# Designs tried in a protein design chat: VH-VL binders against Protein archease. Part 9

Target 1, 141 residues: Protein archease, of Thermoplasma acidophilum (q9hkc1)
Amino acid sequence: MDSDDNRTLSYEVVDHESDIGVIVYGKTYEELFSNAVYAMADLIVDVSRLKENRKMHEVITGKTPEDIMVNLLSRVLFYLDTYYILYYRITSKYSDGELDAYFYGSEIPEGIEYRNVIKAVTYSDLAVKPEEGYAKIIFDL
Key: E = the ipSAE of ESMFold2; O = the ipSAE of OpenDDE; V2 = 0.75 times the mean of E and O plus 0.25 times the DockQ between their complexes.

## First folded at step 6 (VH-VL; framework fv_relatlimab)

Design a5 (from p3b with heavy chain S30R G55D Y57T N58Y, light chain S92D K93N L96Y; at its last look DockQ between E and O 0.54; V2 from the best seeds 0.00; counts 0 for: pae E 5.6 > 2)
Fold by OpenDDE, look of step 6:
Structure a5 (fold): chain C 141 residues (1-141), chain A 122 residues (1-122), chain B 107 residues (1-107)
Amino acid sequence: as target 1 above (141 residues)
Amino acid sequence: QVQLQQWGAGLLKPSETLSLTCAVYGGSFRGYYWNWIRQPPGKGLEWIGEISHSDSTYSNPSLKSRVTLSLDTSKNQFSLKLRSVTAADTAVYYCAREDLTIRGVYTPFDYWGQGTLVTVSS
Amino acid sequence: EIVLTQSPATLSLSPGERATLSCRASQSIYSYLAWYQQKPGQAPRLLIYDASNRATGIPARFSGSGSGTDFTLTISSLEPEDFAVYYCQQEDNWPYTFGQGTNLEIK
């Protein structure tokens, strides 16, 4: 992925009781993980209002792709809470229960409206299915 | 300890393509960004671009249209191609490692190649 | 791009003296500022990262300070091997940029 990749990522918002979810689409695990990170971030703030200026690396581990998804998105929330940086784009390689991920994002500028406050990533109706071309994630508000 | 060794043609004619390779010894590609930086004779430093193990790249807008970065994990090497060179591209070119293994801290270019002088002349 | 301006262009001092080098950014770069030393015919060597952290193997006489737009590299007592060109570099935003350098020469 190049820094000039300005592709518009799309996701579907799903209502789930008092919580909120997303359905993202992709043909590979990497695409699904990437789109999920973008979708979650965009639920928090309009990411199009952000300018990418921060990066970091982390290997996300899990026994299943679903575990990887939860751990990945939870890490994004962690960095938001701890460092006040919202990572909304990742590039990665997935293999053998490990996601070698490079994160990109920025601080949230003053004046940007928060759309949602996400407290946690849940396992409710969680699905990561590249063979079917989608992933579904429910967030705790 | 990590060592970077680089090589490539040092003399080019205008419009040719610069091609340099940097080999990494004693370390992994994971967790780092691999960079190219150049320095014209007697002048300062210019960042060219970076590539990660995931093949994600950033390049300097001043050179973006002519720059291609690549990574060969099988050889533990990464490369720079700069197309359509002119005399303005004459410089010592360096490969360098950027360390992002420490959370919340940006560790910049901690290891460098020995440099390669590339001269563009008609 | 973010412009880094170093001052002075040339600094003439004697061994044992204190050296103070300045780097000013065109906009706030928080603490994402590094300092390098370069000697003739050699690649730059990382001295300081994140504005104030000494890189591995760097003598204690080197120190960095500052945040936002104004940064300083200090060499408390110059050694003969310290006379070289010094560059600051920002990693706040792409493209990464360097200052134009300060030449620290022996008086």
Scores: ipSAE 0.768, ipTM 0.912, lowest interface PAE 0.7, mean pLDDT 94
Fold by ESMFold2-Fast, scan of step 8:
Structure a5 (fold): chain C 141 residues (1-141), chain A 122 residues (1-122), chain B 107 residues (1-107)
Amino acid sequence: as target 1 above (141 residues)
Amino acid sequence: QVQLQQWGAGLLKPSETLSLTCAVYGGSFRGYYWNWIRQPPGKGLEWIGEISHSDSTYSNPSLKSRVTLSLDTSKNQFSLKLRSVTAADTAVYYCAREDLTIRGVYTPFDYWGQGTLVTVSS
Amino acid sequence: EIVLTQSPATLSLSPGERATLSCRASQSIYSYLAWYQQKPGQAPRLLIYDASNRATGIPARFSGSGSGTDFTLTISSLEPEDFAVYYCQQEDNWPYTFGQGTNLEIK
């Protein structure tokens, strides 16, 4: 068994000029970070077409939850751009200034259709608010 | 250095639940994956499953979802439960650590427990 | 699941000889292959990971090679302690799988 219920949670897409964004939902920092990774990945390709067969571990650091969100999603983009591996699921433990993250994903198959080419994660209108049940992230296309 | 020490059930009857524990000394759960592997007498090795410090798990489909993996950071231990055992579950069971040290380079099963013989007999 | 087939099932050699053990995967696994040594009554010991990297503490006489579907473990000059069972193992896909083993025995 490989069940991880956070992968079934939906996200909402918001358009902003030449950008694209998501609103993700969760009651904890861990849920919001996990749901943001999935949402960004699903904006890039149809993740239902992927089978997990790659994993890794990394500690993501930052001074604020917003910094950690930018750094986390930027690491996902780095692995996609450098190694052609898309990590679309994480499990993690959040403590002040650190996210201890285990990543799961797969290599991008040749010939897969890209939904969007995301160039960067932005700080524009960025919010990470588990007490309010949401996070909002805007991406540069 | 790192040591894995394991203990648990030795003799079981069919339908009982196998329960094994592995303690980690000289190291942390953080950064690694923690595995169970078994070996029936005179046969080869079979991977059972893995758990991470963040409680993510994968298990071998051949075990028909009889596997439960858990991890207790306060005791520095991780555990295997295998329910509804039969004679086919008779094996030496091993716990083992797995590390990703370089991007795309896994160091699988670099430290092992001593093994626990589990015999299922009526 | 990915099936690993090891050959030969038994290899009979003398100390000082070169041993070559093969492992073939049912599909390409890149370099995600490890080799283990197991002596009677002991847990397996990691020898080689990522097809060709020696694990810490493993003598230089052990080497691994191959990629895709065909992999080889070589022991350049057998020592008495090298007579054991050897297993290959893949980490390209879940479930992780092992070969059936090669028994390296004294001639």
Scores: ipSAE 0.709, ipTM 0.869, lowest interface PAE 1.3, mean pLDDT 90
Fold by ESMFold2, look of step 6:
Parts: structure tokens; C-alpha cells; sequence
Structure a5 (fold): chain C 141 residues (1-141), chain A 122 residues (1-122), chain B 107 residues (1-107)
């Protein structure tokens, strides 16, 4: 970071044929999961225009961090499709096989324009690597 | 079943710090927000703030500069500190649980402590 | 912050009558409204959440309705133990706020 840098990257968009993906940065599992939730939500709508007035808690399980990432992001998509609530921020504790997560989000306001319609989280090129400082996720549109 | 018991000093002088503790029995901290609400004598209810098991907090903007919320997970307790009290802080203080169901539908304050009257002399 | 205005301030009725208590929000809170009953010297008791769902152990004579900005608590046939102060509370956004209360008193 230079001495005048007032910007930080939240995520980078990557193209994958007819799909879209992200690279997120973080040095812990919790940071990577949190930044992935934010990135996916921001691909769907402009998150800066949302309230933070809905909250929930879930324990997300999986055999690998990659399984947990897919399950986590799939739950966010489930609540969007079912309840029209987009969760875009989490606070969590990661342990082997488990992510204990508190979710924060908003109902989708009437008239908000969607940036993308994400159908699913895929395993294509999926990586969750806090030791290398990043995670990569590809979404099916 | 869940029970909340609260305690703390009930008589304070102006400028002192109010300190209250709430113990949770019959349940765990995971999956909930832990709240403080107050009620001046003969008046309505005012939300003070909340804290989660992962130490995420929100506080009423009217009080936030004076409020500190904390947890002690080893004792299943959570605490309120309110600095620089005045006579206007005289109230019954309640601790309460906010239930966060797995489906994301709020159950608001479903269990309450017994209340602690805090009087600030003028 | 979201202001909740309850009406009337005091409601004087007899046992067996139907009570209708109103709560109006200063902006839409969808269905994120709760109702509480409070008797002197006691903590509030949750009656209704999500506008219309009865909390565990609440008698069927209590019902809630409404969405958006206008909400109603109805007690279909008043029992002697129902004379108390009632508060609405929004859980749509921080800071969470309560209405000023409706005192339901015996006529």
C-alpha cells in the first residue's frame, strides 16, 4: 500500500465464459468467507444502497473450507429467492468443519436494479486459501 | 427453560458509572442478541443496545458515547456500563434476549430479566 | 429513527368487551412489529411478534394485524388480567423503538 492510498480492494471480478466470478482477499477463513458474502451480494445489487436491518444466525457445516463456502453462499441465495432478503455481511467463527455465522442484510427495496441474477455457486476453480491470502469463486448466472 | 437474572448497584451519584450484569440460565449465548432496555419511572421503554456471542454490538445513538456492552462466555453473563450518569438516567434497567431463528424471522425480546431500579441522586 | 405512535393513550373498557389498540409507524416497517403487555412492577411480556404471530403461551383472544405503517392489537373478550399497559415495538432497524404505550384500564 503506498503512503497516499485511500483505496482498498474488496474483490476483483473475473470472467469465466458465460459466468461471473470473484477473487476475494483475506488472511483468515473468517475474512475470506465474509468478503465472499459481500462480493456475491454486490454482484447482485449495489450493496451501498441497502439498509442493514435484517439479521439471522446459522451454523454452516462442510467437510472442507470449499464445501463451507459453497454452502454459505448458497444459503444467502436461498434467503434472497425465498424471503427477498439479501444478506451481505457476516460475523463468524470458523472451526474444523463448521462456520458459526451471524448474517446481516436487507429486504430488496422496490425499484432497485439488479446487476446480475446469480443462479448458483459452483465448484469451478473454487479455492479457499487463507495461507495464500485469497479465495476464488465462480457463479452460475 | 431460559431464565435471566440481573444485578448491580442501584444507587449512584452523578458522574459515576452504572454497571449491571445479567446471567443466563437454561440456554447458551449462541444464536442470540443480548439486550439492555430501560424504563424511567412512570414512562415508556428505551432500547439501550445489544451484543452478540461474536462481540458484534449496536447501541442507541442517544447513548452510544457512554455505553459499553460486554460478554463473559465462561459464565454465560453479559454486562452494561453507562458512564457519566445524571438524574436523567434514573430508570428500571432490564436485560433481555433477542431470538434469531434459523429462518431469519425475528422473535423480539422473548425473555426478560426481573429489572433493576437504578436511582441517580440529584 | 422510527417513531411509533400508539392510539388511544388510555382506553377504558369493561371485562368481556373487545379492545382495539393502534400503532402507527413513521415509515414502513413491513411486518416487523411486536406487542408487549406490562403490569405494574413487572417486566414486559411478549404477546405478538412479526405483526400477527402469538408468542408461546399467549391466549387466543390476543391477535395482531397490519403491515407497513398501521398495526392493530385486538383482545376479543377482555379478562380481568388484561388490564395493563401495552407497548408496540419495531424491529425493522436500529435503534429499536417502542411506542409510548396504551393504558388499558377498567371502566
Amino acid sequence: as target 1 above (141 residues)
Amino acid sequence: QVQLQQWGAGLLKPSETLSLTCAVYGGSFRGYYWNWIRQPPGKGLEWIGEISHSDSTYSNPSLKSRVTLSLDTSKNQFSLKLRSVTAADTAVYYCAREDLTIRGVYTPFDYWGQGTLVTVSS
Amino acid sequence: EIVLTQSPATLSLSPGERATLSCRASQSIYSYLAWYQQKPGQAPRLLIYDASNRATGIPARFSGSGSGTDFTLTISSLEPEDFAVYYCQQEDNWPYTFGQGTNLEIK
Scores: ipSAE 0.160, ipTM 0.726, lowest interface PAE 5.6, mean pLDDT 88
ESMFold2 (binder alone), look of step 6: mean pLDDT 90; pTM 0.934

Design a6 (from p3b with heavy chain S30R Y57T N58Y R103W, light chain S92D K93N L96Y; at its last look DockQ between E and O 0.43; V2 from the best seeds 0.00; counts 0 for: pae E 6.3 > 2)
Fold by ESMFold2-Fast, scan of step 8:
Structure a6 (fold): chain C 141 residues (1-141), chain A 122 residues (1-122), chain B 107 residues (1-107)
Amino acid sequence: as target 1 above (141 residues)
Amino acid sequence: QVQLQQWGAGLLKPSETLSLTCAVYGGSFRGYYWNWIRQPPGKGLEWIGEISHSGSTYSNPSLKSRVTLSLDTSKNQFSLKLRSVTAADTAVYYCAREDLTIWGVYTPFDYWGQGTLVTVSS
Amino acid sequence: EIVLTQSPATLSLSPGERATLSCRASQSIYSYLAWYQQKPGQAPRLLIYDASNRATGIPARFSGSGSGTDFTLTISSLEPEDFAVYYCQQEDNWPYTFGQGTNLEIK
């Protein structure tokens, strides 16, 4: 449960006008993708109130790491909006053009409060830079 | 066709470490979870734990402190180690594949190894 | 931990009869339930997944139904090879759990 979580959040919230953004930290593509999923989920609800009871696998494809980031986070929003399942942790293997991703999350419990309603992942100021130790993502509210 | 073959030492004394390996033929690790399940003689099935191609694991809380799961993608093998065994760990141990599709094609344990009888006695 | 309770513990029937096996969960598991058949000396064999979907190669006489907490495996007309132990299993929550089994024996 708690011992399986990344208890120290590796992200910062960025003020972006009417939008919300995050900077996540990591030294690999896999770390940046994983930390971005967690950061977005934590912006939506208090993830510490959730327990993992859902899992899935999907291969996320894209022409650039930035495309893969948008596609990955958009898939997470799709499952939340369509099935009320929030995936907030992934483990993955990255190779150019695809991310082999294993997702973990939970059904959204009855009565949980939403911190933010994220409508979309944007390309605005998007960066995925493991060589610089960070990724930056902006969301539409 | 996917086939799981398992092996490991079947006779143990109390306090020893159980070590079992399962080899996957005719398929890849990608897209699946790889599980260990046991069955004491004359009793039902108990789930031990799972490991993914990415190396993520879950194990049964009743066994978690004693369980180590590992995966060797170069050999298409995954392994179970169970520390500090007692007579209560006497069981047939199975490896099994799990499909993790969330809707439409939900197939949990679709392929199983042949089983390995592990006897813990003094 | 989710507890699965199977009933009856033993069911004695003859070939050609209909078998109905029950599995009840301690909490709602939606349709995240599978059924397995196990013969002596063999690994379990997947019969039904997602409560009602028949696995590849499983004869049409096997069917599953139910959702939430109450599930049923039905064998419409027993064949001699069907006399075995049957287990239900949930994948709604970790740890994954099995029922205690129903022994389907020849009368």
Scores: ipSAE 0.567, ipTM 0.833, lowest interface PAE 2.0, mean pLDDT 88
Fold by ESMFold2, look of step 6:
Structure a6 (fold): chain C 141 residues (1-141), chain A 122 residues (1-122), chain B 107 residues (1-107)
Amino acid sequence: as target 1 above (141 residues)
Amino acid sequence: QVQLQQWGAGLLKPSETLSLTCAVYGGSFRGYYWNWIRQPPGKGLEWIGEISHSGSTYSNPSLKSRVTLSLDTSKNQFSLKLRSVTAADTAVYYCAREDLTIWGVYTPFDYWGQGTLVTVSS
Amino acid sequence: EIVLTQSPATLSLSPGERATLSCRASQSIYSYLAWYQQKPGQAPRLLIYDASNRATGIPARFSGSGSGTDFTLTISSLEPEDFAVYYCQQEDNWPYTFGQGTNLEIK
């Protein structure tokens, strides 16, 4: 419902044994992190059926972009599991060692159909490569 | 203590553009939403819109086509432009801080500017 | 848009009395409701957020309660400085909206 939001969302699903993964596309770290948050959320529920009426701000730290990706997506899962809020869109600034992020999402409405139950974000095949235009993340179901 | 100071023209003619600026002192600009709210004399409050430190905005749909929100992060300032004003836009305009707290719990507007009366002549 | 309806429009009481102000939302807003006090010539002052939490520096005589659609602001024993206009405000969804106010006046 944002009138001034012009971010791009892009991902494809890849099969990985008994788990599920995504490849997300983007030319900057910020785009890759944003598209990964959207992709994971959309794997959990149909994001088009959610309102955007919850927000928060956090700084996500990590030694590598891959560590930040895991920590970022794990925080989204934490809010879902603990408070039933699914954050599916971020705006952010990446600098070495941290991602300064504003999160936007929704409380999960009663009766919404879950697509998948994601237990964890894994390090399996994990890559965050804006110079190659992609990131790859495998989720544990 | 956080202080919001606002300024801008107080008397306009119909069809002109309202332009107000708010400066933030004594606190962080990062991590908050910066808002504009208006109050016609003797009436209630109407939320105009918000802008975050990262530049994301939301605006009241009743005003959205006429509203522009902007930031100057180097000066810790944010601004409102409201185009094509009419007498119905006569109000005291306030800037305000919206505090975001962890876990999606937030405090509403905890610090307010002093208010600017904008009068649109008949 | 979420509509907040405050009642009564005017409440006339004396110092030392208990004031009860109501705010009803047109749909559930969970606990995402705030109360403000406004005196003539001043900006609103935040009193209560998240339905029941007192903002910093607000005296204990102010309390908020309610969830869902029905909310109450209570002032347990009115002081002379408490006579003002009170607004409720929801932050459950955009656009944020305010009630039309309750004028708490000295009888």
Scores: ipSAE 0.047, ipTM 0.682, lowest interface PAE 6.3, mean pLDDT 88
Fold by OpenDDE, look of step 6:
Structure a6 (fold): chain C 141 residues (1-141), chain A 122 residues (1-122), chain B 107 residues (1-107)
Amino acid sequence: as target 1 above (141 residues)
Amino acid sequence: QVQLQQWGAGLLKPSETLSLTCAVYGGSFRGYYWNWIRQPPGKGLEWIGEISHSGSTYSNPSLKSRVTLSLDTSKNQFSLKLRSVTAADTAVYYCAREDLTIWGVYTPFDYWGQGTLVTVSS
Amino acid sequence: EIVLTQSPATLSLSPGERATLSCRASQSIYSYLAWYQQKPGQAPRLLIYDASNRATGIPARFSGSGSGTDFTLTISSLEPEDFAVYYCQQEDNWPYTFGQGTNLEIK
């Protein structure tokens, strides 16, 4: 893995009742998980305004790829809420119900505007389908 | 306590490849990034690059094309290779530990190797 | 890359005096700055990280302050063993970079 990946990621925002969702694209589980983390973070703040200065490693487990997605994104929210660090980039390897991931992020500096306050990651219309090239995640606002 | 010990050839000719190894004692690779830093004689410090337990690497753009970082978890060692050396690569090279933080407390280079002088001369 | 400029280049003081070292960043690095001490023939030793946190085992006479672009390392009362070269280092972004150093010498 190369930690100096500076790819520009894109996603689509979808409305879901009073909540908000994203559709991310990728051909592998790793791509989908990575793009989902970025998309969620960018829903919270303009990620381009941040600089990576925090790193951590964690293994995310789940019975299904959908469970992994929820647990992964929930973990990102946990770090934000608990330690005030927003992780918005990951490099990872997915196998056997485990996502071995390195997280990169930063604190949110003063003066940066919050776009959304995400309370939780939901299973509503949740889909992780690398064979179809996309994942869909709905967030509770 | 954690100790880093390093070794490698200290005298090279131009165009040769610098090769250094750092061994970690009293600790694990997990949870840390392992770095190389150099210091030309009488000058300041230059960061070379880092490698994680999983093999993820990041190197200084100024050296990226010539740098290869590797990890041998079985020996608790990590290594630096710098290709096509010139006199400008003459320096004391250090390995150092960078403490990753899962709880929001990032710590930079808290443990260092003893340093290895590498002289490039024709 | 982020450039760190330290001042003064050389600081001559006597034991017991207060030392103030400065580090300026070419852009804001928030509080993500470390200070190191280096003595001749030795590797650098971490003193301060995150601008103001003392590393383990570092005496209380060492303190760091600052945010954004301007940072300061203060030694409240110099001990004979404190005369060395001091480097600042930014933790904000890759590539990591160091200041050019301040030589703290005995007057």
Scores: ipSAE 0.030, ipTM 0.658, lowest interface PAE 3.8, mean pLDDT 91
ESMFold2 (binder alone), look of step 6: mean pLDDT 90; pTM 0.937

## First folded at step 8 (VH-VL; framework fv_relatlimab)

Design s15 (from a5 with heavy chain S54T, light chain D92E)
Fold by ESMFold2-Fast, scan of step 8:
Structure s15 (fold): chain C 141 residues (1-141), chain A 122 residues (1-122), chain B 107 residues (1-107)
Amino acid sequence: as target 1 above (141 residues)
Amino acid sequence: QVQLQQWGAGLLKPSETLSLTCAVYGGSFRGYYWNWIRQPPGKGLEWIGEISHTDSTYSNPSLKSRVTLSLDTSKNQFSLKLRSVTAADTAVYYCAREDLTIRGVYTPFDYWGQGTLVTVSS
Amino acid sequence: EIVLTQSPATLSLSPGERATLSCRASQSIYSYLAWYQQKPGQAPRLLIYDASNRATGIPARFSGSGSGTDFTLTISSLEPEDFAVYYCQQEENWPYTFGQGTNLEIK
């Protein structure tokens, strides 16, 4: 379902031989987490070809915003690898080491082209800095 | 255990805005979707829309242009506004909870409000 | 939108008999189907979710089965309180939709 809620998100790709990274922009933790989920999903497939028909809820915990970012994106990869569902949009509330997240996505259609196969989220050069308007995440290919 | 209690204006004229509120007792908004469903007299059920406490919403495309869903965690209430009503909007309106337990296993509309009859007539 | 068609529109049975109610979807909805019971003047009550899981507090005589496009609600031995309207509902795609209902009436 393409809806008025679908927004064009801005992110920058940082290519590396064995890695791929993104810089996402936002003024809040929630915006940075949301934009990182979308950016990672868009690196995997062309998300504009997907229609939302799956939803779920999960509380993501961590000691730092960086831990929460790794855990959040790792959960997205888990659902893709295990259930062939790609969650590419979230709405969330962040407080006291918890990200209360509602996920939206779809099952991966047969015949869709994969842009990248992301193996893991890394802590390498990881930054989550809403006060500076950005987050930076590097993925293992 | 969980109880939903609803209220709002029961009699409206065409072109007015319908406004309904649902209070949640014995539970929190976290982990659930909060829904509005209506039933015209003598007819079946029609889903209106859903909202989460993170303000994520979906609404029925047939109603989307007229529907506003909102949720107030401080009052433990969620609300429906439906603009530009006509006689076709005459129905019993229900609020309902949907439980997101695990991926692939959802408990849809497990608790319902008592219903509010809304009559639109000149 | 996904259309759900229930049959029969009216089912007339006596207490103690088995009731079998059908719901057919216009496209595959996997197991994303629920069943509700509604009595006059009351809100619907959830009976079955995810095609075959009985909701909390629902008696064992109620069971659901099916997947894809064809679903069945079975009441193994009707009690007087079971005479009501039954609705199926899908959550495969937005907007969520309900069937038109089956009226289970006393013979």
Scores: ipSAE 0.759, ipTM 0.879, lowest interface PAE 0.9, mean pLDDT 90

Design s16 (from a5 with heavy chain S54T, light chain N53K)
Fold by ESMFold2-Fast, scan of step 8:
Parts: C-alpha cells; sequence; structure tokens
Structure s16 (fold): chain C 141 residues (1-141), chain A 122 residues (1-122), chain B 107 residues (1-107)
C-alpha cells in the first residue's frame, strides 16, 4: 500500500484482573489517537494479516481529549460489530473539541483468528498526555 | 452547488514537471477525497491518486515515484505534480471529488473539473 | 490490479431501443462498481454507484445491476442524448481502475 503505511508503531499491553490495557506513544493528540486505534485493532486481530481496502470519514466530538479517545475507539468497535470492517489506521486533525478523522481498514477475512473480544472502552485510568508522550487506555473484555 | 475549476501548464517538454491545480467552489475539503484522473487522446481513463485535507494520500503504483499530491486549505485548492514527463504523459487531466459513506459504500467521482489538456513534445 | 473488461466495444442502436452494457471484473469486487457517461470534449458524468444506486439527477431509464464479477448497465429506452461512451470503475482495491469503455453509437 501507500500513504503512511510504513510507519513504526509500538504499544505496551498492561494487564488488569478482568480487562486489558495499552500504553501508546506520541508527541501530538493526532499521533496518540492514531496509535490507540492501531493498538486496539491489533488486540482484536493480527493487523499484519490485513491489507487496507476500505476507507471512511467521521468527525469525532468530545469536551476533553479523554472523551474524544473513548468516542473514537467506540466508533471503531461500532463499525466492526455492525459492518464487519476493522479500521486500524487514521489520519486526523484535532481542533476545538473535534477530531476530523479519515479511517483506513479492511473487511475481516474469512477464517481469521480473533485475539480478544473487546466489549467497551473505559474511563478507568484513562490518560491522553501528548506533552508527556503517551496515552493509556483500558478495555473491558 | 459544488464546482471544480482547474488550470496549469498545457505544453511541456520531456523531463519537465507537470503542475496542475484544482480550485473547489461551493464546498469544503472535509468529508471527501480529492482525486486526479487522466485520459490519453482516444483512450480510456486512468486513476492517478487521491488526497484528503488530513494529508492522507494514495497514488497509482505505475506513477507513484513521480507523483506528488498536495492540498492548501487556505486557498481551497489541491494540486498534482508529475515529475520527469514523457510523451506517454500526454493526456487530458481531470480533478474529481469522491464522497465517503458508511459500510464501504462510496460515491466516487461525483463532481469533475473541466479537464486540462497536457501535451508533452520535444 | 483489478482489470475491468467491458463488452461490447461498440454498440449500435436506434433511439427507443433498450441498451445493455456489460462490465466484468477479474476478481470479486462485491458492489464497489460505478458507471460513467462521457460525451466528446466533456468530463465523465457519474450515473450509477454501488453497482445499482442512481446518482443525483440521473434519469430513471438508467439502471445498474450485478455483484461480484459481473455487472450490467441498462438504458431502458434510448434518448438521442444517451449516445456516448460508457465506462465502469471499481473501488474495491487500490489502484482504482476503469474499464476500456463501450461506445454507444447511432445505428
Amino acid sequence: as target 1 above (141 residues)
Amino acid sequence: QVQLQQWGAGLLKPSETLSLTCAVYGGSFRGYYWNWIRQPPGKGLEWIGEISHTDSTYSNPSLKSRVTLSLDTSKNQFSLKLRSVTAADTAVYYCAREDLTIRGVYTPFDYWGQGTLVTVSS
Amino acid sequence: EIVLTQSPATLSLSPGERATLSCRASQSIYSYLAWYQQKPGQAPRLLIYDASKRATGIPARFSGSGSGTDFTLTISSLEPEDFAVYYCQQEDNWPYTFGQGTNLEIK
């Protein structure tokens, strides 16, 4: 593929008793949102087995960066559950409580193994801190 | 009503860079992809590439190494640069809008520019 | 890349007749197919998207059908202004590709 496909992404998995979390890294809100989308998708299936062939646009709104993060990741789960398309990469612009996001992903291939079934994004220990270079997100399994 | 108007150099020599600009009237960049498509004289259509105002791009692999797409929100314009042109790049070039929908349903190329004939000759 | 093959290359008909134009994809593209009309010296005009949905302002005589690899554009009763070149186009995968065109000409 083309267009930012060859970036280096990393995230750390944080174990909790009945849920799973990730720490993602980035210097901007846009980088943290993008890396969180990728990390959640990679917890659901092995993203390296997917090839982008679907795209969409949506404006994600919220009063805080934390609200934007919950709403963004919840929309990704909605599209997977409703339309069977997993969006695992975004490009975006964040301003005035709006994340203007372009999503890239693919339909889930027949026979793919699911790593985790994520039921919801939580506010538990949620942090979105580009000045500190990280975001932390906890998911309900 | 949305209108796309395009302009740029019409006559080029081999090895030069083709530069075309498309202005968008009556609409915004948000929610759409902005495309370039070309048509050699007497032949069919070839997709060149797409750009969003979040600077996400895809381009045709056959042209990728020579294509640069850019978008200027302050001027409401997007542009194509194609490097190292040859006679094979002679074509009418079109800009076009693509509308995005949920469920992988796309409304592709619903508005087009008027076209710009680019001739490459020595 | 996905190859689209249109048939026939040229279709000669009279006003009032039904036109049927075919587009075949080299692999399944689901319903990610559009149809365009192009008149000499003009940009293409979107007719049909998502295989069967009519674009805004397009007369009811135009309809699209098909899924997977085989697609059809039908014009139920030709008007003089319908004689033009027609292209199909897929958006299932990058790069996006067009068929070679069908020239619909007056008999």
Scores: ipSAE 0.766, ipTM 0.879, lowest interface PAE 0.8, mean pLDDT 90

Design s24 (from a5 with heavy chain D55E, light chain D50Y)
Fold by ESMFold2-Fast, scan of step 8:
Structure s24 (fold): chain C 141 residues (1-141), chain A 122 residues (1-122), chain B 107 residues (1-107)
Amino acid sequence: as target 1 above (141 residues)
Amino acid sequence: QVQLQQWGAGLLKPSETLSLTCAVYGGSFRGYYWNWIRQPPGKGLEWIGEISHSESTYSNPSLKSRVTLSLDTSKNQFSLKLRSVTAADTAVYYCAREDLTIRGVYTPFDYWGQGTLVTVSS
Amino acid sequence: EIVLTQSPATLSLSPGERATLSCRASQSIYSYLAWYQQKPGQAPRLLIYYASNRATGIPARFSGSGSGTDFTLTISSLEPEDFAVYYCQQEDNWPYTFGQGTNLEIK
């Protein structure tokens, strides 16, 4: 496996049946994107029960870091829904307008308990602020 | 078109460090995984490890404590170091590209270097 | 680790004949299996990936089939250049592993 920085994950449950949010921490765009992927995956299932055996590559584009965050997390949801593979770790290189991302994950084991069914990534209160050390993301359930 | 060219020291003594380099021509590191594979004389193929453009690595557990993989993006090269060699490390070593641009489908080892014979003898 | 077992170890045939080479995995690998051809003094050449997809430039006489634990490489009508060693390889799980090879030799 790759050497990754430890992730700090905190999240809140909004008292609406359709929302859940996370705050992730990091000093770079790459760290924030990586930690957001992990946090979303961990909201879906207990990631500690998974063992990496799938990988892929994709370039994620967007006009703003916020657009790239929505597009990145939406791609993760797409692969889960389409291929039944949950990518829960990425390594990446960020340049203006592009995230060159390498994804790692696994097929979802039969019988695993789902913590949440995330339907979409929202722009509500979305922030990607490496200069302030955090990102905030809210999901539709 | 894509070509991989490799080089490095071919004759080593036990306890030395093997160092091999693979240069990528006609393509970039982006979108692929870059691998080392070896073949001892008269035997089959053994996967050593992989590195991505983002410098994520995975190595064969049987070799992991001795393996270091690295990239030099400015030179379009990737390298293998294998520490503390013994006669069991005698093999032809290959670098190879792995294509993961097909979502959920792996295209492994589609381009290979020419191979480097490494002999470890006392 | 996942063990791949190829059979037969040696297959002796004549040009024009059909060749079938087998690869069996110690556990299910879905379709994450590739086939390679290796000629003496050369690097391996990718033939088939994801069990049944022909790699770019590979002649139509080569085909792959199977899923789970049992896989087959078929060469429908052997050409002289096809006599070589063939390896299967899995990418279902790290570490990636290869079979021991089948030597396809001229009769």
Scores: ipSAE 0.738, ipTM 0.870, lowest interface PAE 1.1, mean pLDDT 89

